VH-VL binders against q58102. Designs and how they scored, part 21

Target 1, 198 residues: q58102
Amino acid sequence: LMDVHVLFSGGKDSSLSAVILKKLGYNPHLITINFGVIPSYKLAEETAKILGFKHKVITLDRKIVEKAADMIIEHKYPGPAIQYVHKTVLEILADEYSILADGTRRDDRVPKLSYSEIQSLEMRKNIQYITPLMGFGYKTLRHLASEFFILEEIKSGTKLSSDYEAEIRHILKERGESPEKYFPEHKQTRVVGLKKEI
Short names: E, the ipSAE of ESMFold2; O, the ipSAE of OpenDDE; V2, 0.75 times the mean of E and O plus 0.25 times the DockQ between their complexes.

## First folded at step 6 (VH-VL; framework fv_concizumab)

Design X3 (at its last look DockQ between E and O 0.66; V2 from the best seeds 0.00; counts 0 for: pae E 10.6 > 2)
Fold by ESMFold2, look of step 6:
Structure X3 (fold): chain C 198 residues (1-198), chain A 121 residues (1-121), chain B 112 residues (1-112)
Amino acid sequence: as target 1 above (198 residues)
Amino acid sequence: EVQLVESGGGLVKPGGSLRLSCAASGFTFSDYYMSWVRQTPEKRLEWVAYISSSGSTIYFPDSVQGRFTISRDNAKNSLYLQMNSLRAEDTAVYYCARDLDYYGDYWFDPWGQGTTVTVSS
Amino acid sequence: DIVMTQTPLSLSVTPGQPASISCKSSQSLLHYDGKTYLNWYLQKPGQSPQLLIYEVSNRFSGVPDRFSGSGSGTDFTLKISRVEAEDVGVYYCMQSIQLPYTFGGGTKVEIK
C-alpha cells in the first residue's frame, strides 16, 4: 500500500485525515513539525499512539519561526506569518516525501494553499499533495469526528504544534512582546480516544 | 423550538450559597458548549462561566474563580451553577446561554429568561 | 482582559431618524483566520438579550435590514438607518475572540 506522510497536530482534523487515508488504502505516517524552540509536540505524540499510526517529529530550522515572529510584529496580524510557515514546511517536506497530506478543510482560510499553489507545488517537486477534508463541510466533519473520536478541548495556553502558534508565541515572549496581542485564545480540540476501530 | 429556563435564584446573605439550574429543550444539548452570563443592577453584562459539551473543560473569569462551580447533566439536559461565598457584587440576573458547537458560532443564542440573585445583609 | 467601550451611554432619537453606536476594543478582534469576533445584542424592555449582528456585519436571522454593522480591528459601529418604536432598548457589543468574553457597557436607545 502507498505511504503518505500526514502533517499531524493531534487535533481532530489531522487525525480524521489520517483515518480517511487509511480507509482509502494508504499507509499513513504522521509527521509533527518542531522548530527547536520548545517541545510542543507532546500532545501529538499521545494522539498518534491512540490512533495506532507511525509517528515522528521533524525538527526544522528555528529561523523559519523567527521570521514568522518578525512578520507578526511588523504587520500586527498573524495570518501571513502562519501561511508563510505552512508553505515553507510543505516545500521542505516535498524534497523528501512524494505523497504529503494534512488536515486542511474546505472552509479554512489560513493556513491553506490555493488550488494554483497546490498545482505549483506538485509540479515543481514532483509530488502528490492530498487534502482529504476538502470535500466536506463543517456539519459532515463534525459528524465524522464524533463517529470516530473522543474529543477534549485543549487547555488554555496549550497549543497544538502543527498550527505553529506555540513556538511562535514563545519567540514573541523572548522578544518582549505580549503574544496574546496577536494570538487571542481560541478553542481547539484534540483526540483523546477512539470510539471505533480503524 | 429552542428553550432555556433558569431557576434557583433568590435572596441570600453575604457568604451564603445558591445553586442555579438551567433546563434546556428543543436542541441536542450535548452538542453545545454552555455559558452563564449575569446582568448587574447597573445593567452591565458579565460572562461568568463556560462549560464544554462533555463537561470536561471549564472556564471562569478571575472575579468568580474559586467561588463558583459549573456542571452539566447531558442525560437531563440540564446546566448548573453552584455559587459559594457570595458577595454583594454577585447581585445580578443570571442567564444561561447556548454557546458554540465544535465548528460553531462564537456568539450566544439563545439566552434564557434569567433568574435573579440578590446578595444583601 | 479585553475592555469594550461603548459610546454614547444613551441616545434619544426622533422616530424615523438614524442612530449610530460606537464600540471600541482595547485589543484587535481580528483573528488570523480572517474573521473579526465582534457581536451586537439588543435587550428590549422586559426581555433577555437577543443576538442582532454577528462577526461585525452579519445580521442574525429575522433582524431587519435597517440594522447594519461595520468596523475593523478595534473600532466598530452599529447603525440603525431609521429608528422604530420596537428598536427601543439597550444595545451591547461583545468580543468573542478571547476568554473571558467581555461586553461593552451598553447604549440605551429611546424615542424622543
Scores: ipSAE 0.005, ipTM 0.548, lowest interface PAE 10.6, mean pLDDT 86
Fold by OpenDDE, look of step 6:
Structure X3 (fold): chain C 198 residues (1-198), chain A 121 residues (1-121), chain B 112 residues (1-112)
Amino acid sequence: as target 1 above (198 residues)
Amino acid sequence: EVQLVESGGGLVKPGGSLRLSCAASGFTFSDYYMSWVRQTPEKRLEWVAYISSSGSTIYFPDSVQGRFTISRDNAKNSLYLQMNSLRAEDTAVYYCARDLDYYGDYWFDPWGQGTTVTVSS
Amino acid sequence: DIVMTQTPLSLSVTPGQPASISCKSSQSLLHYDGKTYLNWYLQKPGQSPQLLIYEVSNRFSGVPDRFSGSGSGTDFTLKISRVEAEDVGVYYCMQSIQLPYTFGGGTKVEIK
């Protein structure tokens, strides 16, 4: 089996990505990125156990999310910052792993690499970048997620999620900013169980 | 046809309790999140409660937190709203609504016909 | 909580003429995923609210094309190109970017 390293947040999308890859004959290794700000990887770790996949946390430079915070404050919109973080993470991981994957969806705007960006990344780093969910519409994905997973919603501001937002929020707070200005408290979906064996 | 039918409304005194029910049909009830939304006599709409498919996740606004309880019986395709310590400001038509949030669609569809709750001394 | 403000409170429209309703939010409804979580509902007389537009500009199933939604960030507009008698009712905007969900105060549309 070919090892694939999957950027993993514990959410339904990254989880579904891992499941699809497994079914395609890959050996998924789930990777959660932490920037040393807060231990936001805990939720992902739990989800990984539920899914039965290998999981590790990779700590990257805090400066990355510091810059993201700067961008958010400047733009008053998190999109570009999230895009920056994700692209940076991929660039870093591409130096160590030959096959990377994530849970970016067809209908997502961010984080999402363009075709040209993907091509550039793959060529420059000599890697394979796989986005299993890009071929599915939203209705299909929600159906698939419901078929495989028991899902639960959490408030983004009340429970630590294992996405980039969690640590960025913390940095903003440290700077005396109100994360709610940029990251409204919304519901996030996480995997809390399996409906069927993977 | 997807249908939601509320019941249980009535007149109650302040401090009293009331239990609303919503009967769902025409769809797989257990696959959907559900919400209660009320409409005041002034015709303002207020979200009242949210419950996940399994019931594991529940949310309330501050206005009803601690007083209301939302629950569901998926086997009976039923949604419930237990209202305690009722206040005059709780007077409203209460709608149950299918919440598509489970699927990432953050809107309500459909709404029931509503049941009227009047809190008055 | 996000405050949703609708204007006008009411409008009377001659059949066949256009109508426009404004909805403003106290903070941006744009999520970093690129979606804007603003919905429109119509409550016809004696009926329950029904979904009209979702995510700013998407007409819900069965909604006539004379209805259109637009806007971004904190400013949104619902337009009816040619108002018909069946369009009478109260229109509500709703934000769903964060809890608690909140609605506008409503705009009553009547026929002259």
Scores: ipSAE 0.024, ipTM 0.618, lowest interface PAE 4.8, mean pLDDT 91
ESMFold2 (binder alone), look of step 6: mean pLDDT 91; pTM 0.936

Design X4 (at its last look DockQ between E and O 0.05; V2 from the best seeds 0.00; counts 0 for: pae O 10.4 > 2, placed apart)
Fold by ESMFold2, look of step 6:
Structure X4 (fold): chain C 198 residues (1-198), chain A 122 residues (1-122), chain B 112 residues (1-112)
Amino acid sequence: as target 1 above (198 residues)
Amino acid sequence: EVQLVESGGGLVKPGGSLRLSCAASGFTFSDYYMSWVRQTPEKRLEWVAYISSSGSTIYFPDSVQGRFTISRDNAKNSLYLQMNSLRAEDTAVYYCARDEDYYGSEYWFDPWGQGTTVTVSS
Amino acid sequence: DIVMTQTPLSLSVTPGQPASISCKSSQSLLHYDGKTYLNWYLQKPGQSPQLLIYEVSNRFSGVPDRFSGSGSGTDFTLKISRVEAEDVGVYYCMQSIQLPYTFGGGTKVEIK
């Protein structure tokens, strides 16, 4: 089986990407990124156990999310900062792993690599970057998720999550900013169970 | 044809209770989050409750927290709002509204039911 | 809570003429996913509210193209290029970026 390293948050999309890759014959290894600010990876660890995939937390340089916080404070809009973090994470992992994947959807805007950015990453790093959900609309993804998962909604900012947001919010608080201004509470989901075997 | 039909409204004294029901048809009820929205006599719209598709997650604004309970029965395609300790300011038309699909990112209400009137007065 | 302020309170419009409704939020409705969570509803006389525009400028299915939405951040506008008799009612903006969801106070549109 070819090993694929999947950027994993424990949410519905990254979980579904891992399931699809497994069904396609890959051997998924789940990776959750942490920047050493807070232990935001705990929910992803729980979901990885539920899914039955190998999982690793990789700690990267805190300066990456410090720069993201700088961008948010300067521009008053977190989108470019989230995009910067995601692209930087992919660049770093591409030095170590030859097949990378994540949960990017067709309808996503950020974080999302453009076609030319994908080509650049793949050529410069000599890797494959796989986005298994890109070919599906939300109706198909809804159907697939309902076949495999029991989902629970959590409110963003109420509990620690495994997304990049949690550590960036923490840095903003350290700097005397109100992270709620930039990262308003928004519904998010996580996988809490399986309906059928993967 | 997607339809939401509310019932259970009426006249009640302050401190009383009412249970509202919403019957859903024309869509897969268990795929959708549901909300209750009320319209005051002054025609202001206020969101009052939200329940996830499985019923596992529930939210209330501060104005009704601790007094209202929301529930659903997915086998019966039914949504409920239990309103306790009612106050004059709870007087409104109460709408059942279909919220987002559990997977999607549709952050609006469509459709709304016809509404059921709750009047709280002594 | 996010306060949504609509102006004007009411409009009287000659049929076939344009109408414009302003909605202002007390904080930005731009989410880090790149979307702006501002919606518009129309409540026609004797009816329930119905979705008109989602995410600032996207017309919901079946909504005529004489309706258009615009704006960003905290300032939003709904325009009706040519008001028709069926457009009479109360228009509400709504933010859905965070809980609790909140609505503007409404703008009543009438035909002269």
Scores: ipSAE 0.015, ipTM 0.643, lowest interface PAE 7.9, mean pLDDT 88
Fold by OpenDDE, look of step 6:
Structure X4 (fold): chain C 198 residues (1-198), chain A 122 residues (1-122), chain B 112 residues (1-112)
Amino acid sequence: as target 1 above (198 residues)
Amino acid sequence: EVQLVESGGGLVKPGGSLRLSCAASGFTFSDYYMSWVRQTPEKRLEWVAYISSSGSTIYFPDSVQGRFTISRDNAKNSLYLQMNSLRAEDTAVYYCARDEDYYGSEYWFDPWGQGTTVTVSS
Amino acid sequence: DIVMTQTPLSLSVTPGQPASISCKSSQSLLHYDGKTYLNWYLQKPGQSPQLLIYEVSNRFSGVPDRFSGSGSGTDFTLKISRVEAEDVGVYYCMQSIQLPYTFGGGTKVEIK
């Protein structure tokens, strides 16, 4: 089996990505990024155990999310900042791992690399970048997640990009900013079990 | 107001069983990891059980591993501790405590319930 | 398991005078995230423990500024600059860097 390192937030999308990769014959290694601000990897740890995949937390430079916070304050919109963090993470990981994957969805705006950006990344770093969910729409993903996972609805605390957003939120608070101004609260779905064997 | 209220304590013989309950209010219960902490008659505090927000991750110290079970019902804002094969050394006031939030930003207990007393004696 | 050792076991203080409590851990409480997971609790007579200080030196909400925490690695101190009658109780340190969570044995603070 070929190892694939999956950026993993513990959410349903990254979980589904890992499952799909497993079904395709890969050996998923789940990676959760932490920037040393807060230990926001707990969800990922739990979900990884549920899924039965290898999981590790990688700590990267706090400066990355500090910059993201700066960007958010400047632009009053979190999208570019999240994109920046994700791209930076991929660049860093590409130096260590030959096959990277994440839970980027077809309908996602951010984080999402363009075709040209993906091509550039793969060529420059000599890696394979896999985005299993890019071929699926929102309804399809909901259906697939419901088939594979036991899900629970959680209030705004279980965001898909919790790895980045949670720590960025914390930084913003430290700076006297109100994260709620930039990150709207919405209900999220959490994986709490499996309906099918993986 | 954030509040935790324990119940279910009582007198039990060695080898017996008891089930404690904790009712949570004033916060989003499902967003927090929860723990049971007990205080011995000697006033020592001992962590007893840990359960994640979803209940998928559970931990016990060696002292109670295999004998105690922790569970939660997020729909009922309730935490439970099933204690089996009770021993004299399990005698204590049992507190439920709110642990870390979903993001792991808090690694302390706040608040604590009022506690419920468990006495194991022949 | 991380062993937490508090000293002294008891302390009698004249109102208005300072108090100091020591807590030592058998292992470093510094996490790779840069935080040190040492907390202080106060249990007043007839009450449940309540959080005073988290992560070594941060006063919890509502905690008077006469309380301060310091230390690093394995050595920690809780100080009360001016002890008041309401400060009577048992103080506990706790590590939360790893499971099992462990507490110090407690320090009883009384008023002379």
Scores: ipSAE 0.006, ipTM 0.556, lowest interface PAE 10.4, mean pLDDT 91
ESMFold2 (binder alone), look of step 6: mean pLDDT 92; pTM 0.944

Design X5 (at its last look DockQ between E and O 0.03; V2 from the best seeds 0.00; counts 0 for: pae O 11.8 > 2, placed apart)
Fold by OpenDDE, look of step 6:
Structure X5 (fold): chain C 198 residues (1-198), chain A 123 residues (1-123), chain B 112 residues (1-112)
Amino acid sequence: as target 1 above (198 residues)
Amino acid sequence: EVQLVESGGGLVKPGGSLRLSCAASGFTFSDYYMSWVRQTPEKRLEWVAYISSSGSTIYFPDSVQGRFTISRDNAKNSLYLQMNSLRAEDTAVYYCARDETYYGDYEYWFDPWGQGTTVTVSS
Amino acid sequence: DIVMTQTPLSLSVTPGQPASISCKSSQSLLHYDGKTYLNWYLQKPGQSPQLLIYEVSNRFSGVPDRFSGSGSGTDFTLKISRVEAEDVGVYYCMQSIQLPYTFGGGTKVEIK
């Protein structure tokens, strides 16, 4: 089986991406990024176990999320900052892995690489970048998620998520900023079990 | 201060065309999705179109699909709505609205709204 | 298309008294991401709509705490604990879970 390294946050999207890749004949390796701010990878680790995929945590430079925090404070909008982090992460991982994947959806605004950016990344780094969810709409993804996973709804802030937001929020707090000003409260969906074998 | 200012409204006959403009200021225009929303004389709100930050993604409701075109010029901080084959039912106040988007998911709403520009389609 | 139905059409409230507006959707507004995409807007007389509540229960910046949103699935409620003169206007619910985005018909709130 061909190995694919999947950026994994423990959420339903990255989980579904991994499952789809598995079904396609790949061997998914789940990667959660941590920037050394807080141990926010715990949720992803648990989800990875549920899914039965290999999982590792890669620690990257704190400066990346520090810059993201700066951007958020400056722009008062987290989108560009998240885009920056994601692109940076992909660039770094592309030096180590030949096939990268993530849970970017068709209708996502950020993080999301444009076609030209993807082409550039693949050409420059000589990698394959796979986004399995780009071909699915909302209804389909909802159906697929419900078909494969037992899902739980949680409020943001109650549990540490394993996405980029968790550590950025912490940095903002350290700086005397209110993360809630930039990151509104929202619900998250967790994978807490499987409805069918992968 | 974040501001959106619409222009281009007016009276037009059925079958005619009109081009609306929206001037944005006070924020990084190129970072946001933008939408047009109209309010009918009956005060109903109807989404008309939205366009992605880069302009690569565009959607319309069936009511205006094929007749309206949305575009943007990020260098000019401007949003446009080209309306062709106008009908009486297109009569409305047209608002330019910024799509507030949270990263990663479908977290979006309209904020702010412009003051609107009135379009009247009548014979 | 998702149909949004608001009730009542109009509401006359004595200052200081509470108000409640209902919004029902023809389909669930709960997304698989765990978020419910229901927003509330207020259009004050002579003004453009302004965001009050997003994702069912989150007050937008600058919105007084007398405003609250609740609900799930297809049934939602906007409440004003103590209506003030400045709260006069038309309230709209909106779904943004799928295209086309659709609005409720509006509820006019007036002061007695």
Scores: ipSAE 0.000, ipTM 0.511, lowest interface PAE 11.8, mean pLDDT 90
Fold by ESMFold2, look of step 6:
Structure X5 (fold): chain C 198 residues (1-198), chain A 123 residues (1-123), chain B 112 residues (1-112)
Amino acid sequence: as target 1 above (198 residues)
Amino acid sequence: EVQLVESGGGLVKPGGSLRLSCAASGFTFSDYYMSWVRQTPEKRLEWVAYISSSGSTIYFPDSVQGRFTISRDNAKNSLYLQMNSLRAEDTAVYYCARDETYYGDYEYWFDPWGQGTTVTVSS
Amino acid sequence: DIVMTQTPLSLSVTPGQPASISCKSSQSLLHYDGKTYLNWYLQKPGQSPQLLIYEVSNRFSGVPDRFSGSGSGTDFTLKISRVEAEDVGVYYCMQSIQLPYTFGGGTKVEIK
């Protein structure tokens, strides 16, 4: 069995990525990133227990998301900042783990590494980077998620959201900015149960 | 063939109630969010409500919140809109629509729409 | 709520000539995922609205290539390169970036 470390938010895509890797014969270890701003990882911990995978929270330097906030204020658009955080997290984890994965989908734009960025990361760090959902279209992903998971919607602005957005929104508020100008209120998923054995 | 058919419209006095139904066929109804959208006599479109595929998540705009309720029966492939405390401004053609929303995804649009059922609120 | 403003309110177009419809939102429709959540619908006479364009510029299945969408941020345009008789109807833009979902007021396209 080959160990794979999966960037994990507790949403449907990162959860499905872990399930697919398990079905392919990997041994998934789930990693949730925190930057020490707020305890945004708690729902991801709950989902990891539901899925039955080993899970850890890795706290990285708060300066990473402070810089992301700077980028958002300067560019008036959060895409480059989210991409920066994602790439930085992968660079750091690549120093410790030889097989990394995440929930990036074929039709995503940000965060998403380009083909050349993937090649560079793999070559420089001597690692493998796996995006299990890249081969599936939206209809297939919906079907697979509905077969495995009981899903719940959460508001994107909740303090317990286990993605990068929650901590970045908190830093923007500390700086006197209105995060809603950059991160419109919307719905996100969490996996709250399992319909099918994995 | 995907089909949505609304029924239950009619003439009602202000303060009255109506229950609209939408019968779905030609697709797996329980996989989809469903919405109600209305079109005023002035031809403006207004989104009225949605309900998640399981029925666990429901939303209304402020204009109808507290007066309308939405429900579904997945065994009967049916969507319902209960409208209470009706006002003249609720006069519209009411459409049910298949909603491409899926648990926090951002690919939100409506396709297909039903043929509509007319609600007229007047004294 | 996000206000969607369409101009003009109506167009009379000679067959075979172009048509252009503007839609402006009261705030940006650009999400941090890099997508812009602006859709266009067409309601032909006597019919229900039908999806025409999603995510600013993507034609829905079966939509002729004479229809094109463009724009970014808060300013969007739908163009018909050569209007045909079947294109008559009311065109609506819609934002789906946040609740409540909102529509523009509509633009009626007629043939002269």
Scores: ipSAE 0.076, ipTM 0.684, lowest interface PAE 6.5, mean pLDDT 88
ESMFold2 (binder alone), look of step 6: mean pLDDT 91; pTM 0.935

## First folded at step 8 (VH-VL; framework fv_concizumab)

Design Y1 (at its last look DockQ between E and O 0.07; V2 from the best seeds 0.00; counts 0 for: pae E 14.0 > 2, grease 19 > 18.9, SAP .502 > .496, placed apart)
Fold by OpenDDE, look of step 8:
Structure Y1 (fold): chain C 198 residues (1-198), chain A 120 residues (1-120), chain B 112 residues (1-112)
Amino acid sequence: as target 1 above (198 residues)
Amino acid sequence: EVQLVESGGGLVKPGGSLRLSCAASGFTFSDYYMSWVRQTPEKRLEWVAYISYSGSYIYFPDSVQGRFTISRDNAKNSLYLQMNSLRAEDTAVYYCARDLYYDSEYFDYWGQGTTVTVSS
Amino acid sequence: DIVMTQTPLSLSVTPGQPASISCKSSQSLLHYDGKTYLNWYLQKPGQSPQLLIYEVSNRFSGVPDRFSGSGSGTDFTLKISRVEAEDVGVYYCMQSIQLPYTFGGGTKVEIK
């Protein structure tokens, strides 16, 4: 089996990506990024155990999310900043791993690399970049997640997520900013079990 | 018919412990969040604990945080509240209440309650 | 914590007459999902609380149409168009937009 390193947040999308890759004959290695701000990787770690995949936390430079915070303050919305972080993470990981994957969805606005950006990344770094969920609509993904996973819904702010937003929010707070000004509130879906064997 | 039956209440001294149980029937227990709500002698209602479908998410108010533990056994259709380091202010009728699946946040059904009295 | 304030503390009503109970929250109960997380409960004498109204204005199953809920943001009202003997008890409002969930102090409704 070919190893694939999957950017993993512990959410249903990255979880489904890992499952799809497994079904396609890959060996998923789940990677959660942490920038040394807060231990936001805990939920991802738990979810990885539930899924039965290998998981590791990679610590990257805090300056990346610091810059993201600057961008958010400047632009007044998080889109460009999240895009920057994701692209930077992919560039860094591409130096270590030959096959990268993430949970980018068809209907996502950010983070999402354009075709030209993907082509550039793959060519420059000589990697394969896989986005398993790009072929599925929102309804289909919801269905698939419900078929494979036992899901729980939580209100935003009740528990820290293992995505980039968690640490960026903390940086903003440290700077005396209110993250709520920039990040919309949303409900989060977490994987708490399996309905099917992977 | 949805039914919730609490048990385990009684008289206990300050600093003591007590374990409450709630037996659920008439619905798919694992499809619902569950809560404990207590009513003080002054008839005030206070939320005490919250637990998600599988127990992955648990919440307490500051008043009981660190002293109470909530758990559930979905196979037994049972909800539990372990109360440690009990205080006089914990005296109340304790109700188990059913929360809803995904769509709404309210208690649609309550048990008959079990009385907990903390007194010297 | 969100503070829920009910008025009046008690209400004595002649059978067949209307009743109105107010509930105010210290912050808005409107969620980003478009729902307002304000609920009403009735506790009849010697009984457990029972759900009356959820999300401001929706009657729970079996609740008579003489009960109605209204309001928005931080101000809410429960109305009984024609009070009956069976409506006697203590009414509580509750917010469920955030933890900890909090209740109003209750309004006791009695028959004259």
Scores: ipSAE 0.005, ipTM 0.557, lowest interface PAE 11.0, mean pLDDT 91
Fold by ESMFold2, look of step 8:
Structure Y1 (fold): chain C 198 residues (1-198), chain A 120 residues (1-120), chain B 112 residues (1-112)
Amino acid sequence: as target 1 above (198 residues)
Amino acid sequence: EVQLVESGGGLVKPGGSLRLSCAASGFTFSDYYMSWVRQTPEKRLEWVAYISYSGSYIYFPDSVQGRFTISRDNAKNSLYLQMNSLRAEDTAVYYCARDLYYDSEYFDYWGQGTTVTVSS
Amino acid sequence: DIVMTQTPLSLSVTPGQPASISCKSSQSLLHYDGKTYLNWYLQKPGQSPQLLIYEVSNRFSGVPDRFSGSGSGTDFTLKISRVEAEDVGVYYCMQSIQLPYTFGGGTKVEIK
């Protein structure tokens, strides 16, 4: 039974990735990254309990997301900054864990490691990096998520998100920026219950 | 039960200094951003200062920038406002307030307030 | 700075009658996440302000459903469908879309 450490936001994609790995015979350990800016991990903790997986919050140097905010302000575009954070997180976790996974999808653009970046990470760190959702298109992922999960839209200001953007948005607000200048409008969903036994 | 108790208000002369304290209890203080908000004698509410969880990020409106300093001691569950070079327009009731969420910034709990009067 | 303008400055209301308070901002309060960062507070006589409504229309825990908020962009309304004696006080709107946070000037609600 192989342990896998799954980057976990509490959203449908990271939750589905963990469920698939469990079905494949892995033992998932969920990891939520925090940078000490806000307690953005709280929703992920709730979802991890719902799913019945072990969960851990790892606090990394806030300078990582401070640099990400600087990059966004300078370039007026969040993509490179989000990619930087994700790659940095994976590099750090790869020093401690030999099997890493996340909820990266086929249709994702950022954050997403290229094939050569995955190969480099795996070879340099002697680890495995698993992206269980890469083999599925959006329609299939939507069906699978609806099969397993009760989903909730994140309402205005009542709950916290665990994605990298949450703490970066907070830093931007503290610096007098409106995060809306840089991030597209989006609705987020989180897993609040199970429809089907895992 | 969430409690915020301000202290340190009083009468001071223009140009003087005063240090306000806010004692927090009933919640994990270090998990929350904190603000100071003041209410003038005319009952207008004015935001005064903002401090992040660790104290690393601090913001002031221009009206108090350079004169006020905000700090927190998470080990003592305490928030502070150091007010220097006080002016008559700083006369107000000063509240400490808790910020509940990162993507929506509103003040869910307020202290009872402490009164600062700046006059000759 | 975003200017928040409340009208009227004062209301005298017969118990059981509706009340309506307007709040207008000098800039849109709509965020790219789809939320609108407009909050309402009530300060009852002799008390500190207390949260009433957040993000335009969401009632805080324990707030009666006779309070409702509405609006978008720059134009917002707080309605009390049936004013009760315990609803007296000063109502403030607040924007939190950007620093510095700013409040409206307040609307005093009194019972006749």
Scores: ipSAE 0.000, ipTM 0.462, lowest interface PAE 14.0, mean pLDDT 85
ESMFold2 (binder alone), look of step 8: mean pLDDT 93; pTM 0.950

